# Designs tried in a protein design chat: VHH binders against a7h7h6. Part 1

Scores and structures below are computed, not measured.

Target 1, 199 residues: a7h7h6
Amino acid sequence: MPSPAPSGLAPGFLVAAPALGDPNFAGSLVLMAEHHGEGALGFVVNRPGPVTVAEVLASVDEDLRRAAEANGRAGAPVLVGGPVQPERLWILFRPGGIGADAEGAVPVGNGLSLGGSRELLEALVRAPRGDPFLLLLGYAGWAPMQVEREVAAGAWVPLELEGSDLVFDVPLEQRWETAVRRLGLEPGGFLVGGGGASA
Unless a header shows other numbers, all headers, positions and changes below count from the first letter of the chain; antibody chains aren't numbered by Kabat.
F, E and O stand for the ipSAE by ESMFold2-Fast, ESMFold2 and OpenDDE, each averaged over both directions (binder to target, target to binder). V2 = 0.75 x the mean of E and O + 0.25 x the DockQ between their complexes.
[cut] stands for letters that were removed.

## First folded at step 1 (VHH)

Design d01 (framework vhh_8dlx_2)
Fold by ESMFold2-Fast, scan of step 1:
Structure d01 (fold): chain B 199 residues (1-199), chain A 123 residues (1-123)
Amino acid sequence: as target 1 above (199 residues)
Amino acid sequence: EVQLVESGGGVVQPGRSLRLSCAASGFTFSSYAMHWVRQAPGKGLEWIGNIYYSGSTFYNPSLKSLVTISRDDSTNTLYLQMNSLRAEDTAIYYCAKDTSYGRWYSPDAFDIWGKGTLVTVSS
């Protein structure tokens, strides 16, 4: 059974434009994991939720919380990935020696992978020099042709996925602005319903 | 041959509880996440929740306080416990396996292999 090939928008980013009036997505940077004739799936990667990685791990396994603390992973926020299935936990990670062979993990593209198993979570948390990861609750989903219509209406601006730094390395509060600048626009100009190119 | 056989539906009075079961065969049940979905008269499919091979559960937030999903891997059986049933819970209930072995990223894509079981909530 072949996985559907990415179509147009995945792998890549959608940058929320001021025309997008949905409060679930205002100011969002969405990583697109799938885009095909049956719909699209992505994750908001710049919206911190109310709980930290440590708090989620404490509810699962106190030893995992301690491992995360020892390895400097405990203080990161768990992100709000989108409004669909908001209690479903997802793991977005950059595979290396520890996470690459985890069962249930699948490539998104351009060095990114997606999973959700406890086994993957434990492997990532326990590795002192492990793969970078984000925990997300929920996802963004689009019905057939819906994301294409929203992009055509100017609600979202596609941005190429050149690397994973917008997901793991750029601080959360700077990700949308950084993405806007990579589109060749100034964030302030973009927010007033137009765009000025950055230097 | 993959088979999922739902049972336990029927006519129940409002406020009562009901447990549905899904008997699975033809695949390694313990290796797949399993889902419950329902379809009310004149409406589309509504996802209820899932249970991973690890036993972790995730629910539709609109239904979380009303349902519990569990599994018995020794008997290849999936369960849906429903409490405080209301007229709005009247639907055909289906169980479905994840379409991708061991993967959580499938975008609500699942094959409903069962015929469903009808739950009617009426006095």
Scores: ipSAE 0.000, ipTM 0.143, lowest interface PAE 13.5, mean pLDDT 78

Design d02 (framework vhh_8dlx_2)
Fold by ESMFold2-Fast, scan of step 1:
Structure d02 (fold): chain B 199 residues (1-199), chain A 122 residues (1-122)
Amino acid sequence: as target 1 above (199 residues)
Amino acid sequence: EVQLVESGGGVVQPGRSLRLSCAASGFTFSSYGMHWVRQAPGKGLEWIGNIYHSGSTFYNPSLKSLVTISRDDSTNTLYLQMNSLRAEDTAIYYCARGSLTYKGWESYFDYWGKGTLVTVSS
């Protein structure tokens, strides 16, 4: 899918460079949803939060939590999408069925869509053949010219969005490493110390 | 019927710790996730964190090292423990019940308390 933004970082990924000093973004893979003159918006897609989908659903509806367990949707972690508005719940999903035409859902690009309605969440959870999804709390935001400056400084490396497998198919702990390899780089060369899996 | 009443606020000196309480009534407290939210003078609302019915917690990353949320389901009480208080922690602190609905691109709180004022000053 062609980039909708004049500056060209969305839709796409930003891969955190090993030298990035911000602990909120160290070793992160960010899906960029918007990039224009007013700034940029994205979601960290490889940061598990401390709660599962089941726990979020239990706070909404115990019957919905049971439906999620019955349909194998309950055990996944809810992700930390970024530090901005961490109370805000987002549904990132790969539409193929009922969710494809949901009111309020918008395409991000390359088979990814973004929503947040209760009706969408319930449809995805209750259907045994529901579309793949993940829940995120919060987002990553950049002021005008900020993300361009950070890329120029080497804090982030852009990676083209050629599919949604880095979001749904690649195991969570391997997403940053897989993205680095897709840039033609060896992750071990970046990680001179500490654990190798997440950063 | 549903009521949330915060308490424990007041004037506190910098560097001290403070524990806020929220007394819940009119619903089955143990079945709901609960949240803490604050608003500093002249600023917008800042979400502090939540605790699910299971006891699992999720915190605002900017505040995680400074706060702890806990609950006592036997007394229908929610707690916020704050450590190393600073002048910038001066705010009205609200407890809120997790909504049974999500609307648009947001989760919502369906009931809020009236808040308790915390002033950090010497």
Scores: ipSAE 0.005, ipTM 0.280, lowest interface PAE 11.6, mean pLDDT 78

Design d03 (framework vhh_8dlx_2)
Fold by ESMFold2-Fast, scan of step 1:
Structure d03 (fold): chain B 199 residues (1-199), chain A 122 residues (1-122)
Amino acid sequence: as target 1 above (199 residues)
Amino acid sequence: EVQLVESGGGVVQPGRSLRLSCAASGFTFSSYAMHWVRQAPGKGLEWIGNIYYSGSTFYNPSLKSLVTISRDDSTNTLYLQMNSLRAEDTAIYYCARDLGYRTWSGSPFDYWGKGTLVTVSS
């Protein structure tokens, strides 16, 4: 008979269900970077913050802001990655010509890597070969067994990480909807009461 | 070669203050968050706090009223100011470089110093 072999939720996505009720995660798509017996860590990848990459860089280093503008990276929004440490800057990126050998950078899986150092940020922003990246403030954390219980209760629906397109290529405002469709569901039907099902 | 060298430890009387230093070399110090960690005799590692490259600090809640972490990026030096020292503060104190990515199972640090011993008599 079928036995569920223990497999982590990372790397992968969690798609927020209407039953979740937490305002930090309503309608969110979470990239899971780590999941084990001691807990889980992930990032909301579809929640734009109030500032752009250029505005965050300007508060850190004016020269770095100029480099971002010169390389066409200044206008992208910085995402709200989650409610834990909302002041901490994280970097999700697809390694190409740089970043792969940066100190502190860790592979997440399927061509995605994670870092947080200023050195990595500077390298990515200044690179003539622009490796794709997202800046995020904060992260989502779960205590031991917490994310498993929330999934069992129907608050989150796991989605396999088939590629990094939901992180870098699909428009921000369409990521949750696209993930719901990849689960074989219609977004309007997935929402309680079918609210806003006119897409 | 990445090096972290702690200094300022020694024997101190209860109730006094002490400032520890950590001299960093072999990397761009201003680009990394830094941590202080201690280990008392016969006990495990206890995280004291950290400071980001922005200057933002986070402390172990049980120690927040007793310690202050600061940094001087011009001299590549990390500091730990300790006040109202007690016998239970006797420990080897380590500075550590932030990994740049937090994991639940993995160490949040990639490089450590060899530590400096603080002995609070009485």
Scores: ipSAE 0.000, ipTM 0.194, lowest interface PAE 10.4, mean pLDDT 79

Design d04 (framework vhh_8dlx_2)
Fold by ESMFold2-Fast, scan of step 1:
Structure d04 (fold): chain B 199 residues (1-199), chain A 121 residues (1-121)
Amino acid sequence: as target 1 above (199 residues)
Amino acid sequence: EVQLVESGGGVVQPGRSLRLSCAASGFTFSNYAMHWVRQAPGKGLEWIGNIYSSGSTFYNPSLKSLVTISRDDSTNTLYLQMNSLRAEDTAIYYCARTYDFWSGKSPMDVWGKGTLVTVSS
């Protein structure tokens, strides 16, 4: 597989600024998977959806749901990854064992990979204490030059990918605030949907 | 041996519908995004659309109202449904596998031999 096209924003994060008026992205943290002359693709990694991993698996395979419960994987929320193709299931994972050589998996960079196959999902679910993974529905897409203009306008603030803890380890409700702090900023100064800053 | 075999082509009258099939073997079909591509006589390749492992589809905007792509992972089969066929749809139709399932512009690494569709009265 060829490496992702060279880019300035992928792999990395985009942190939504208070000036961003799009309700689909207000207060969001986006993992950028691809950025090149043809556009950009990313995933919102801090928006829980209405269903859990167990509920998605139950609609596909009841035996797989039971495996997820037995292995402690069932209770995690499936995230809303973005408004494009909201019915498409994506698997974001940190390969360390079974997932490292999975067919159809594409490296994002910095130890992260993307998949979408049922075979990959089964392998990850059935491995007790296996590779960390996150399920997402949909993605965020940008036309050529669009994300560059939005960053230049101050709608998004780029943050380097300092490891995968913002994707797997930091609690969902704290991811945007944690990202803001890693930019060297105070979350109170970037309050979204609340009261104003004191100064 | 990795193989893709298209079928369902032939001579069809203008205005009719036709469904093409692509039988996949030698790989885990459900893992891969699949494409339909055509080549009219004396022309270059024209991308028709793709279907991802999740079932999500993207189409060439100029063809979207005329075609539907679907898959049956239980039988390792890819389908192209074409409606309101015109003489301009005369082409060899290929199915192809991609190694990059997230992008509609990703390279195709395995191709079938193609099936000829002739639209004429």
Scores: ipSAE 0.000, ipTM 0.128, lowest interface PAE 13.7, mean pLDDT 78

Design d05 (framework vhh_8dlx_2)
Fold by ESMFold2-Fast, scan of step 1:
Structure d05 (fold): chain B 199 residues (1-199), chain A 122 residues (1-122)
Amino acid sequence: as target 1 above (199 residues)
Amino acid sequence: EVQLVESGGGVVQPGRSLRLSCAASGFTFSSYWMHWVRQAPGKGLEWIGNIYHSGSTFYNPSLKSLVTISRDDSTNTLYLQMNSLRAEDTAIYYCAKSGYELLRGTSYFDYWGKGTLVTVSS
């Protein structure tokens, strides 16, 4: 089937507005990996999951867990990427030579790539110098026209993907607030109507 | 030498509760997600839920309010607590071990036991 015309929300971020009523996405920052006429796919990048990188790696390969500990990666949280297929493991990474040409990895844009192979996971964990990566469980999915309608209704605010710092460098608990500030908005003003005790 | 042994099945009346156990051996129990899966007579496999060493759980949304999964890593034992049993809960219940599914992963369930039969009848 012919590909649909290119769409404008991927690569990029969607910043959850306070009016968003879905509890799966309240206060979220979503990295958009795909957006076309057949729907959209993205990952919540600011929601810590119930397990650490070490715990996920132990279930895959005990030697990988040891490598992660040696490289200081073991204690990082694995993120909840979204409510769809919550046991599917995804690897979001910044190519640094190791893993750049990994089979099955696809560029998201602006220095970010997405993969899910064991070979990529091993290459990233065992690298003599650590290349940045993030493990995610599940993803966020939208049916045709759904994300466009939600943006038009003000549930999401698009933010350009200019680099990978919101994914790897900004502390997890500050990512939504930092994204709101990059939109030219004050987080406290954005959350007006209750004070926003919850982040 | 991986071995999973389910127990606790039997005949129960509708509306009652039942707890199943799974004794694991031959692998590092704390390193694996553990699953409960069931198969009703003449039907396909239905995934119930899973649990990791940390206590993290994921449930089949259709069953979440009816079951609780727990584990005791000191005894290498997995549990399934079932409440408000109905005739449609009649099935063979299996425990299974598996890792996470990768984008190129081939199998969800790595190993499973022989099962324990639960019959819900009056």
Scores: ipSAE 0.012, ipTM 0.244, lowest interface PAE 8.8, mean pLDDT 78

Design d06 (framework vhh_8dlx_2; at its last look DockQ between E and O 0.01; V2 from the best seeds 0.00; counts 0 for: pae O 12.9 > 2, placed apart)
Fold by ESMFold2, look of step 2:
Formats: sequence, structure tokens, C-alpha cells
Structure d06 (fold): chain B 199 residues (1-199), chain A 122 residues (1-122)
Amino acid sequence: as target 1 above (199 residues)
Amino acid sequence: EVQLVESGGGVVQPGRSLRLSCAASGFTFSRYAMHWVRQAPGKGLEWIGNIDHSGSTFYNPSLKSLVTISRDDSTNTLYLQMNSLRAEDTAIYYCARGPKILWGSTSYFDYWGKGTLVTVSS
């Protein structure tokens, strides 16, 4: 996969500014996986959906559901990654026992890898010390120059991808606020100055 | 047999609006999420958006301000309203029915229409 352009936003996060009115992205934290001359690809990482990890795993193999249940991962929601192809399943994981490019996965950077194959999901679940992973339905896509214009208009604030903790270790409902603090802003001051609804 | 038939395409001037229709038959239309997808000449497929059985919509972020999807379950008809059309909106527009959750397959939608051509030119 080609690297992002030198001024690219991937790998990285976009933090939704309070004034962002789009219901698909209000209060969102977006992981940017690709950004190049043909556009950008990202995933909302803080929006839970109605489908659970258990439900997805059971549709593949009931043994996988049971394995995930034993490890306390079966009850978590599948995230709404974005509005594009909302039934397409994606896997974000923190590589460890499973390599960063295992089963066709692509390193995003800084302790994150992205995949979308059944084989990857099975490998993550069946490993005795399974790597942390998230399931997402759909993705966010931007046309050429679109994300750049949205950043310039103040809809998004870029945040560097320093590691994978914001995706895996911070609770969903705290991710946006934590990202705001990493930008050097106080969430209360950010909300007051910008207006708009959180989350 | 599931059939999806798009209509309403044609030549339209830039800046104008156009409404496309998709007539559905062979299934319980009111129970399915329905999608619009387009393919510009020489380009890949681009998902426009969907509408679920409850009338909730999701849109491609790049198109969200330009399109509105609606459905009429009494006539088994899906609609795409497009506003402020641009030359880059020239494409074949398809309606599609897909499974709720796709796993392990290369196909996102299980049935497609034949498409209707929209040409935006002076």
C-alpha cells in the first residue's frame, strides 16, 4: 500500500471539533489509515454499534464465540467505523503473538494493524494469548482534497498517532476527551469555545 | 426472482437536481436495507448511501450534503435525490440489496439493478 503524501494525515487521528454537525461524525475520534492523492480512509474508533463481538463470532463458528467468551471479549460491541459499506467488517489489532502483517493485515503504524479477513479473525481468537482487537463495521472515506478542506475549515483537529493505547486501552466514552487533552486542550474549555454536542 | 430496475437517468446541466428511482420486486422490500452505488466511466464502484427498514439513512461522507435517499414501501420504490450536480457525478447509478452483515466474501450486496446512466454536461 503506498505511503501517505508528506503532508498526509495518516497514520494519525482526527478529533471531531464541537461544531462538527454531521451526525455520522459528531463527537468522533477517527483513526486515519490512508491518506494520499486519491483520498483518505479512516475508522471511527469510539462509536459502539448494536452488534456484539459474540454475534459476529457465532456467525463464523460457535467455537470462536466460546473462545472469546472465555477471554472476556464476547460482550463488547462492534464499533461503527463509518458510513461507507456499513456491513463490511474490519479488524484493528495490536500485534504481538500475531504479526503486524499476519493473514493479509497491513500495519497502520505505532502498534496498530488493520485487516478484514476471516482467517485473521480466527487467528486472533484462537491464539492462546490473543492480541487485543476491535471489530468495526464500515469506514469513513474522503474524496481527493476533501479531508484537507475539512481540517482547514476547523471540522477536525489532527492528532499524532503515538501508540495504540487510545484505541485499545482507553474506554470508548473517554477516547474523544482523552484525545482533546493530548492536543493540549481542556475538554470543558474546548466544548465551551466551540459549542456543538459531544459524542 | 429478485429484480431491481433503476430509472430517471439522462443528460442534465451542472447545478441542477435529479431524482432516480429503483423499482423492486421479488422480495419483501420493506424488510431490507437498500443502497445506491455509482460507477463513473473508467472508475471503480463508489457507495453513495443506504436506507434501512426504519427509514434511517447513512451516506458516503464525500456525498452527504448532495444526496438524499428515501423509500416508499407501499410502491416498493427506492429514491435517490441528487442536488447541485457536477460533471464528476456523471456515472452509472445502481440500486442494490445487500446482506445486513458481510463476512468472508468479496460481495457486499447480493442483488444489483442494471443501472441508469446520468450524464452531467452542458
Scores: ipSAE 0.006, ipTM 0.187, lowest interface PAE 9.7, mean pLDDT 78
Fold by OpenDDE, look of step 2:
Structure d06 (fold): chain B 199 residues (1-199), chain A 122 residues (1-122)
Amino acid sequence: as target 1 above (199 residues)
Amino acid sequence: EVQLVESGGGVVQPGRSLRLSCAASGFTFSRYAMHWVRQAPGKGLEWIGNIDHSGSTFYNPSLKSLVTISRDDSTNTLYLQMNSLRAEDTAIYYCARGPKILWGSTSYFDYWGKGTLVTVSS
């Protein structure tokens, strides 16, 4: 599990720049969960996978699938979090809700927590108020100094994590573009716009 | 209006230390990552490092000099502490508001100051 301690690029976003040629990350918005001397760990948060929440839940427990259906969560896509361990399920959620104390849950920062336990999944799926969560398969990993090199090379543009709205409130297909705009750039040409995001 | 004003530059001897300041105004300073960049004579813009809104720092791994970036949100001030200065550190130093954007050798910032000159000379 990623460390909750903020360092360098984590917690934060990496916005894929046009120079990024890796098909796994082209046009991607990556949530950086961990960054330190031993490397980095992140999740692509704008790439839908081929399976739905319902399908994944059905493979875990049919009752969970039914609960998700009842809560209107069943149809959402499970995201492809990265090329590493694509079979491993991750859960992004907002802290403070049901499941925050579930086994294995760790804070990422600025309104985001990460987990992967069945307990957490059940808690979130069955939550009466329907707290938002994302299911992701796989993660993105960087060796020591790798992400720094890639940032230096212009492959990634760092974007500060200012709340969890990019993850939960912005439509999946608009997340990257929204991130680019928050960088003060025009999405089409990555031109520097008139000022950055107002804060 | 967003304004960034660098200060603290001057002529220093090699081996000495220098602390630069950047006074920010016209925006909520505490919500933005801030950067230091420099431009040596005849060279392109070089990114030094940044400090994010949480106080986490990130430095250019290619830097040879020892630098420390800090911020005081109560005074809207960004700092760059430079130690063991060398002739190669001679440059105009700029503070810039984040985020940092790199495309090849080109760096982009939404706002930056007019810079302060640091000359390291015997």
Scores: ipSAE 0.000, ipTM 0.228, lowest interface PAE 12.9, mean pLDDT 85
Fold by ESMFold2-Fast, scan of step 1:
Structure d06 (fold): chain B 199 residues (1-199), chain A 122 residues (1-122)
Amino acid sequence: as target 1 above (199 residues)
Amino acid sequence: EVQLVESGGGVVQPGRSLRLSCAASGFTFSRYAMHWVRQAPGKGLEWIGNIDHSGSTFYNPSLKSLVTISRDDSTNTLYLQMNSLRAEDTAIYYCARGPKILWGSTSYFDYWGKGTLVTVSS
C-alpha cells in the first residue's frame, strides 16, 4: 500500500538503506528529534564512539565517575550522534522521576526525552535506580526539504517510534538489524536490493 | 579583564603550514580548557578542537589529521598548528574559553578573541 509523502518524521526513526551514498550514515539508525520547514535534526543511536561514559565523567568530576561505577553506568560507550558539532554532548533518557525535574530537557515522544546539561547528567548518574540514559557527541542535520528528498530517493526508510527499546535495550550492534526486521524486511535481503522502485 | 588575542594569520599558499597563537590574560590560564573555532566566508561556525588543563586534546574528526593544538602555560599561550592548507581552510580563526565538553543545551564559550584571518590562495 503506498504511503503518503512524509509530513512529519519526528518523533521517529530513519533506517539507512543500501541506496544511501553518505559514508557518515551507512548502516545507521537515526532517532529524529525535530522535523519542520526549516530542516530536521536527529541522532545516530547505533555508532559507538572512541570514549566511554566513565571517561567523559572523569573529565567532568572524578566523584561522578565513581558514582557511575557504583550503579553500573560507567562501562557504556558514548555514541557518535552525527557529524554536526561533534564537540557537543547530548543526553537521551527515559524521563521517569529524574526526568520530571530536568531543566532544559524536551520530550521527543514515546518515553524519550532529550537534554544536554551537567545537572541532568549528575542527577541520572547519582540515582541508583535512575532513568536509563545514552550519551551522544554530535548530531545529524538536514537543510530544508533535504531529508524529504533523501526519503523519496530511498536512502532512508521511516520507522514509527513505538517505544524506546531501540535506544536503550536492544544491544548496540543489533539496533539497525532489529529496526530492519520491524519494517517487515530481512536484513540480508535489504542490503542486496532494498525494497521496490520507491523504497 | 579577560582578554584573548589571536595572531599569525595572513595569506598562505595551498599545501603550506601555518601556526596561529592566542595570547590569554586576565585569568588563571592553566586551569581552563581552550578551543579553536573558525568561520569561512558565508558559512557557520566550525569547531576545530580543544585542549584541557592537562594537555589532553579532542579534535573535530573531519580536521584531526590536519591540525594540532598545544599550549604553553608559562606564557599563557594557546597554539593551532595547521598543515597541508587548502582553499577551503580560508576562514577567520578564533580562540575561545569554554569547558572541555560542551553541554548540548547549556554550554557556551564565555570569552572569544576578535579572530585572525587566514586566506589560502595562489
Scores: ipSAE 0.201, ipTM 0.530, lowest interface PAE 2.3, mean pLDDT 83
ESMFold2 (binder alone), look of step 2: mean pLDDT 82; pTM 0.833

Design d07 (framework vhh_8dlx_2)
Fold by ESMFold2-Fast, scan of step 1:
Structure d07 (fold): chain B 199 residues (1-199), chain A 122 residues (1-122)
Amino acid sequence: as target 1 above (199 residues)
Amino acid sequence: EVQLVESGGGVVQPGRSLRLSCAASGFTFSSYYMHWVRQAPGKGLEWIGNIYTSGSTFYNPSLKSLVTISRDDSTNTLYLQMNSLRAEDTAIYYCARVKGSYPWTSGYMDVWGKGTLVTVSS
């Protein structure tokens, strides 16, 4: 009989440690959407990209841009979700009034869902206040056993997904620090110790 | 009129390096995100990477160690540097501009060059 595939990192977060060594992921907080024997997939949720939601919507439909402006959604940054397929738009959202029946959406877990269709984008933009979403370009991917090796080497520290506030509510510039504190660590000490205690 | 013209292709031996250029005219080049895309014989389009107005780059992970994209906004020129060329790099190489402010979604590429053929053979 085959052993069960590893799946302990999704849903959850990976918090970048100094030991990671890749400057493209320095200070990153990654939401893990999938973790199985064939690899892992996640999204950096604290890296603003070069365009806003309004700019993306303007190129799709000017009426949608105006709807987003009217609903206070226009100024939010579109995030850089990772280096894989950076031309592809992903939608991370909490299924509220429109979410459970959204076509093409896949549950991530703990009240989070992932999609990428124009219909979902339109529905979310036109939804009443209180249905949070993030637009992301690209994703972070790991080959089989790669993320497990990186965690074992201390490059990433796993953090349980207890709620969606790190994705939607905590300001972008504070998400990594907030995640480090939830691990019981001080950010300054973590940066100098490679996962060590505060000085 | 708006146009992109690739150059620098040709026959090159395996293991060599090659730099492709893309000359832009008829629009404000510095305001647009730019892409490199290739098509090998008998295969579909393969996205290579893009470069933002800031100069930041994102690459197809399978090609990241082999290519570098850069731009010179003073001369309206986009570049693709390729190192350690292999037979599998034989393709027609295109530069492309992305429509509006949704610049890296492939479905919004609104201006393409004519392409330049790179043949890697020994």
Scores: ipSAE 0.005, ipTM 0.164, lowest interface PAE 12.6, mean pLDDT 78

Design d08 (framework vhh_8dlx_2)
Fold by ESMFold2-Fast, scan of step 1:
Structure d08 (fold): chain B 199 residues (1-199), chain A 122 residues (1-122)
Amino acid sequence: as target 1 above (199 residues)
Amino acid sequence: EVQLVESGGGVVQPGRSLRLSCAASGFTFSDYAMHWVRQAPGKGLEWIGNIYYSGSTFYNPSLKSLVTISRDDSTNTLYLQMNSLRAEDTAIYYCARHRSPLGYSKYYFDYWGKGTLVTVSS
């Protein structure tokens, strides 16, 4: 049956609810970059991975690693963006900085853009101004109608994208809590006590 | 002007291997993910796989053991290595540029080549 392509969750956030049921996604905040009839694509933006920007750059180009060290970016964690294609590197960045307007970059909205090119990576790493960016490995993907079903079941709560601060400025450990508060909820009141406790 | 030119097709005996090439021009090849897609006579398009700018590959699971995708960014060339060819592999093979950096979708192609015909017969 031909249905209009679903939309409305991108650009925006999905805030993991206790009903999600998967402990690996408990407390996740997902930036939704794409939502259409073929599914949805997003990035978990509050899961630090085991490697740093410097370690990823060293595997690509030692000169880029040195540039990241010189510009104070070497120690930042690369995030785990999701389980799909975990070897794929993505770049979330705030557009308008030196060298940040690159071919292949796509605006996500409200001070957020997404790219993946080497030219963009090099421009951002070498920018002396220290324009904000995040490196992510992998993404979160949903089949057609899957994210809509999960939202309807209460596993995810949509939050409008008001700005890029949840991605770049709010500390990783506080992003989920901050997003819950922006929904008009108290984080403690949002949690269901006793759910999944050992019997 | 973006241009993709496939080559290497032809008549091949069953069980043999074949390598297809795609020469890209008119854009910064190293910045784009690239796809291989095929269309058998009387059938729809079948996605074979892609390769990202990083060199990471993702394949159609039904074809993964039979194909390898690679790229040479110094020559702006995309490759498809096919092994153990069967009559069912007879198709026109296309390379395509990924439309955007946002995820994988078999329908997110913006530029295609004219295709190269592979005929697998005795």
Scores: ipSAE 0.000, ipTM 0.147, lowest interface PAE 12.2, mean pLDDT 78

Design d09 (framework vhh_8dlx_2)
Fold by ESMFold2-Fast, scan of step 1:
Structure d09 (fold): chain B 199 residues (1-199), chain A 122 residues (1-122)
Amino acid sequence: as target 1 above (199 residues)
Amino acid sequence: EVQLVESGGGVVQPGRSLRLSCAASGFTFSSYAMHWVRQAPGKGLEWIGNIKYSGSTFYNPSLKSLVTISRDDSTNTLYLQMNSLRAEDTAIYYCARELTGWYSRPGAFDYWGKGTLVTVSS
């Protein structure tokens, strides 16, 4: 049996390994949204930023802030999605209600979608039961062949996107360790037992 | 309702050429950049290229010599011309609209078609 050709990394997760020396990504879990010949694009989904959804919405539209409070989504942090274009806002969501048909959404996989339009944000915020969503600032980007080289070097460990619970349901501070356990590894052993000098 | 409908797929012999079309409706086609992407069986999505509303084109370097993207804004149609087809070009081909607006992002898409299958075989 010949070995299968290398598969694409999107949709899926990259789990930061101890070999990764970049402080922007230490202990991070990255959702991979695109992987193609021009490079790759993903979002760190376990790094809270300093502002909440309510604070971002208040700067845009006070009616939207009130709707988020009414629907119980005002207190969530806006995440730091990555170091590239840190002023750009992205919306990761699980479509199920009115948000599924809003303009500005593209499928990522396993019922997870990505968008960026104001119309989509309004639809998600105003839904009474609400589709789960995350707001993120910035993204993680890789040049052609770069992410493949980093994976081969052991900086990132790919994890299959089985569902969207690591994005919406698992508590933020537990997402990396939960992903490590889904790789069949113990978080403490994976991070510390392998050894490694600090830079 | 935004709709993108790909057509022109089918069985084609190696070395031949094929042109795919994407019919757009429900939006101002001339205001959006458009993309072609493909997915071979069991593989992830591979970006082919895009065409800006200005007519400027950008291609995956691995495919640049083999494909040409064009548009006809008078008929709301996007085209992908493929030359020198090989077995590895067997895939479902999708057209996609580039995301724009208040939370716009480069290289992201907001709407996709259902795709058209291209099978390169004798």
Scores: ipSAE 0.000, ipTM 0.111, lowest interface PAE 12.8, mean pLDDT 78

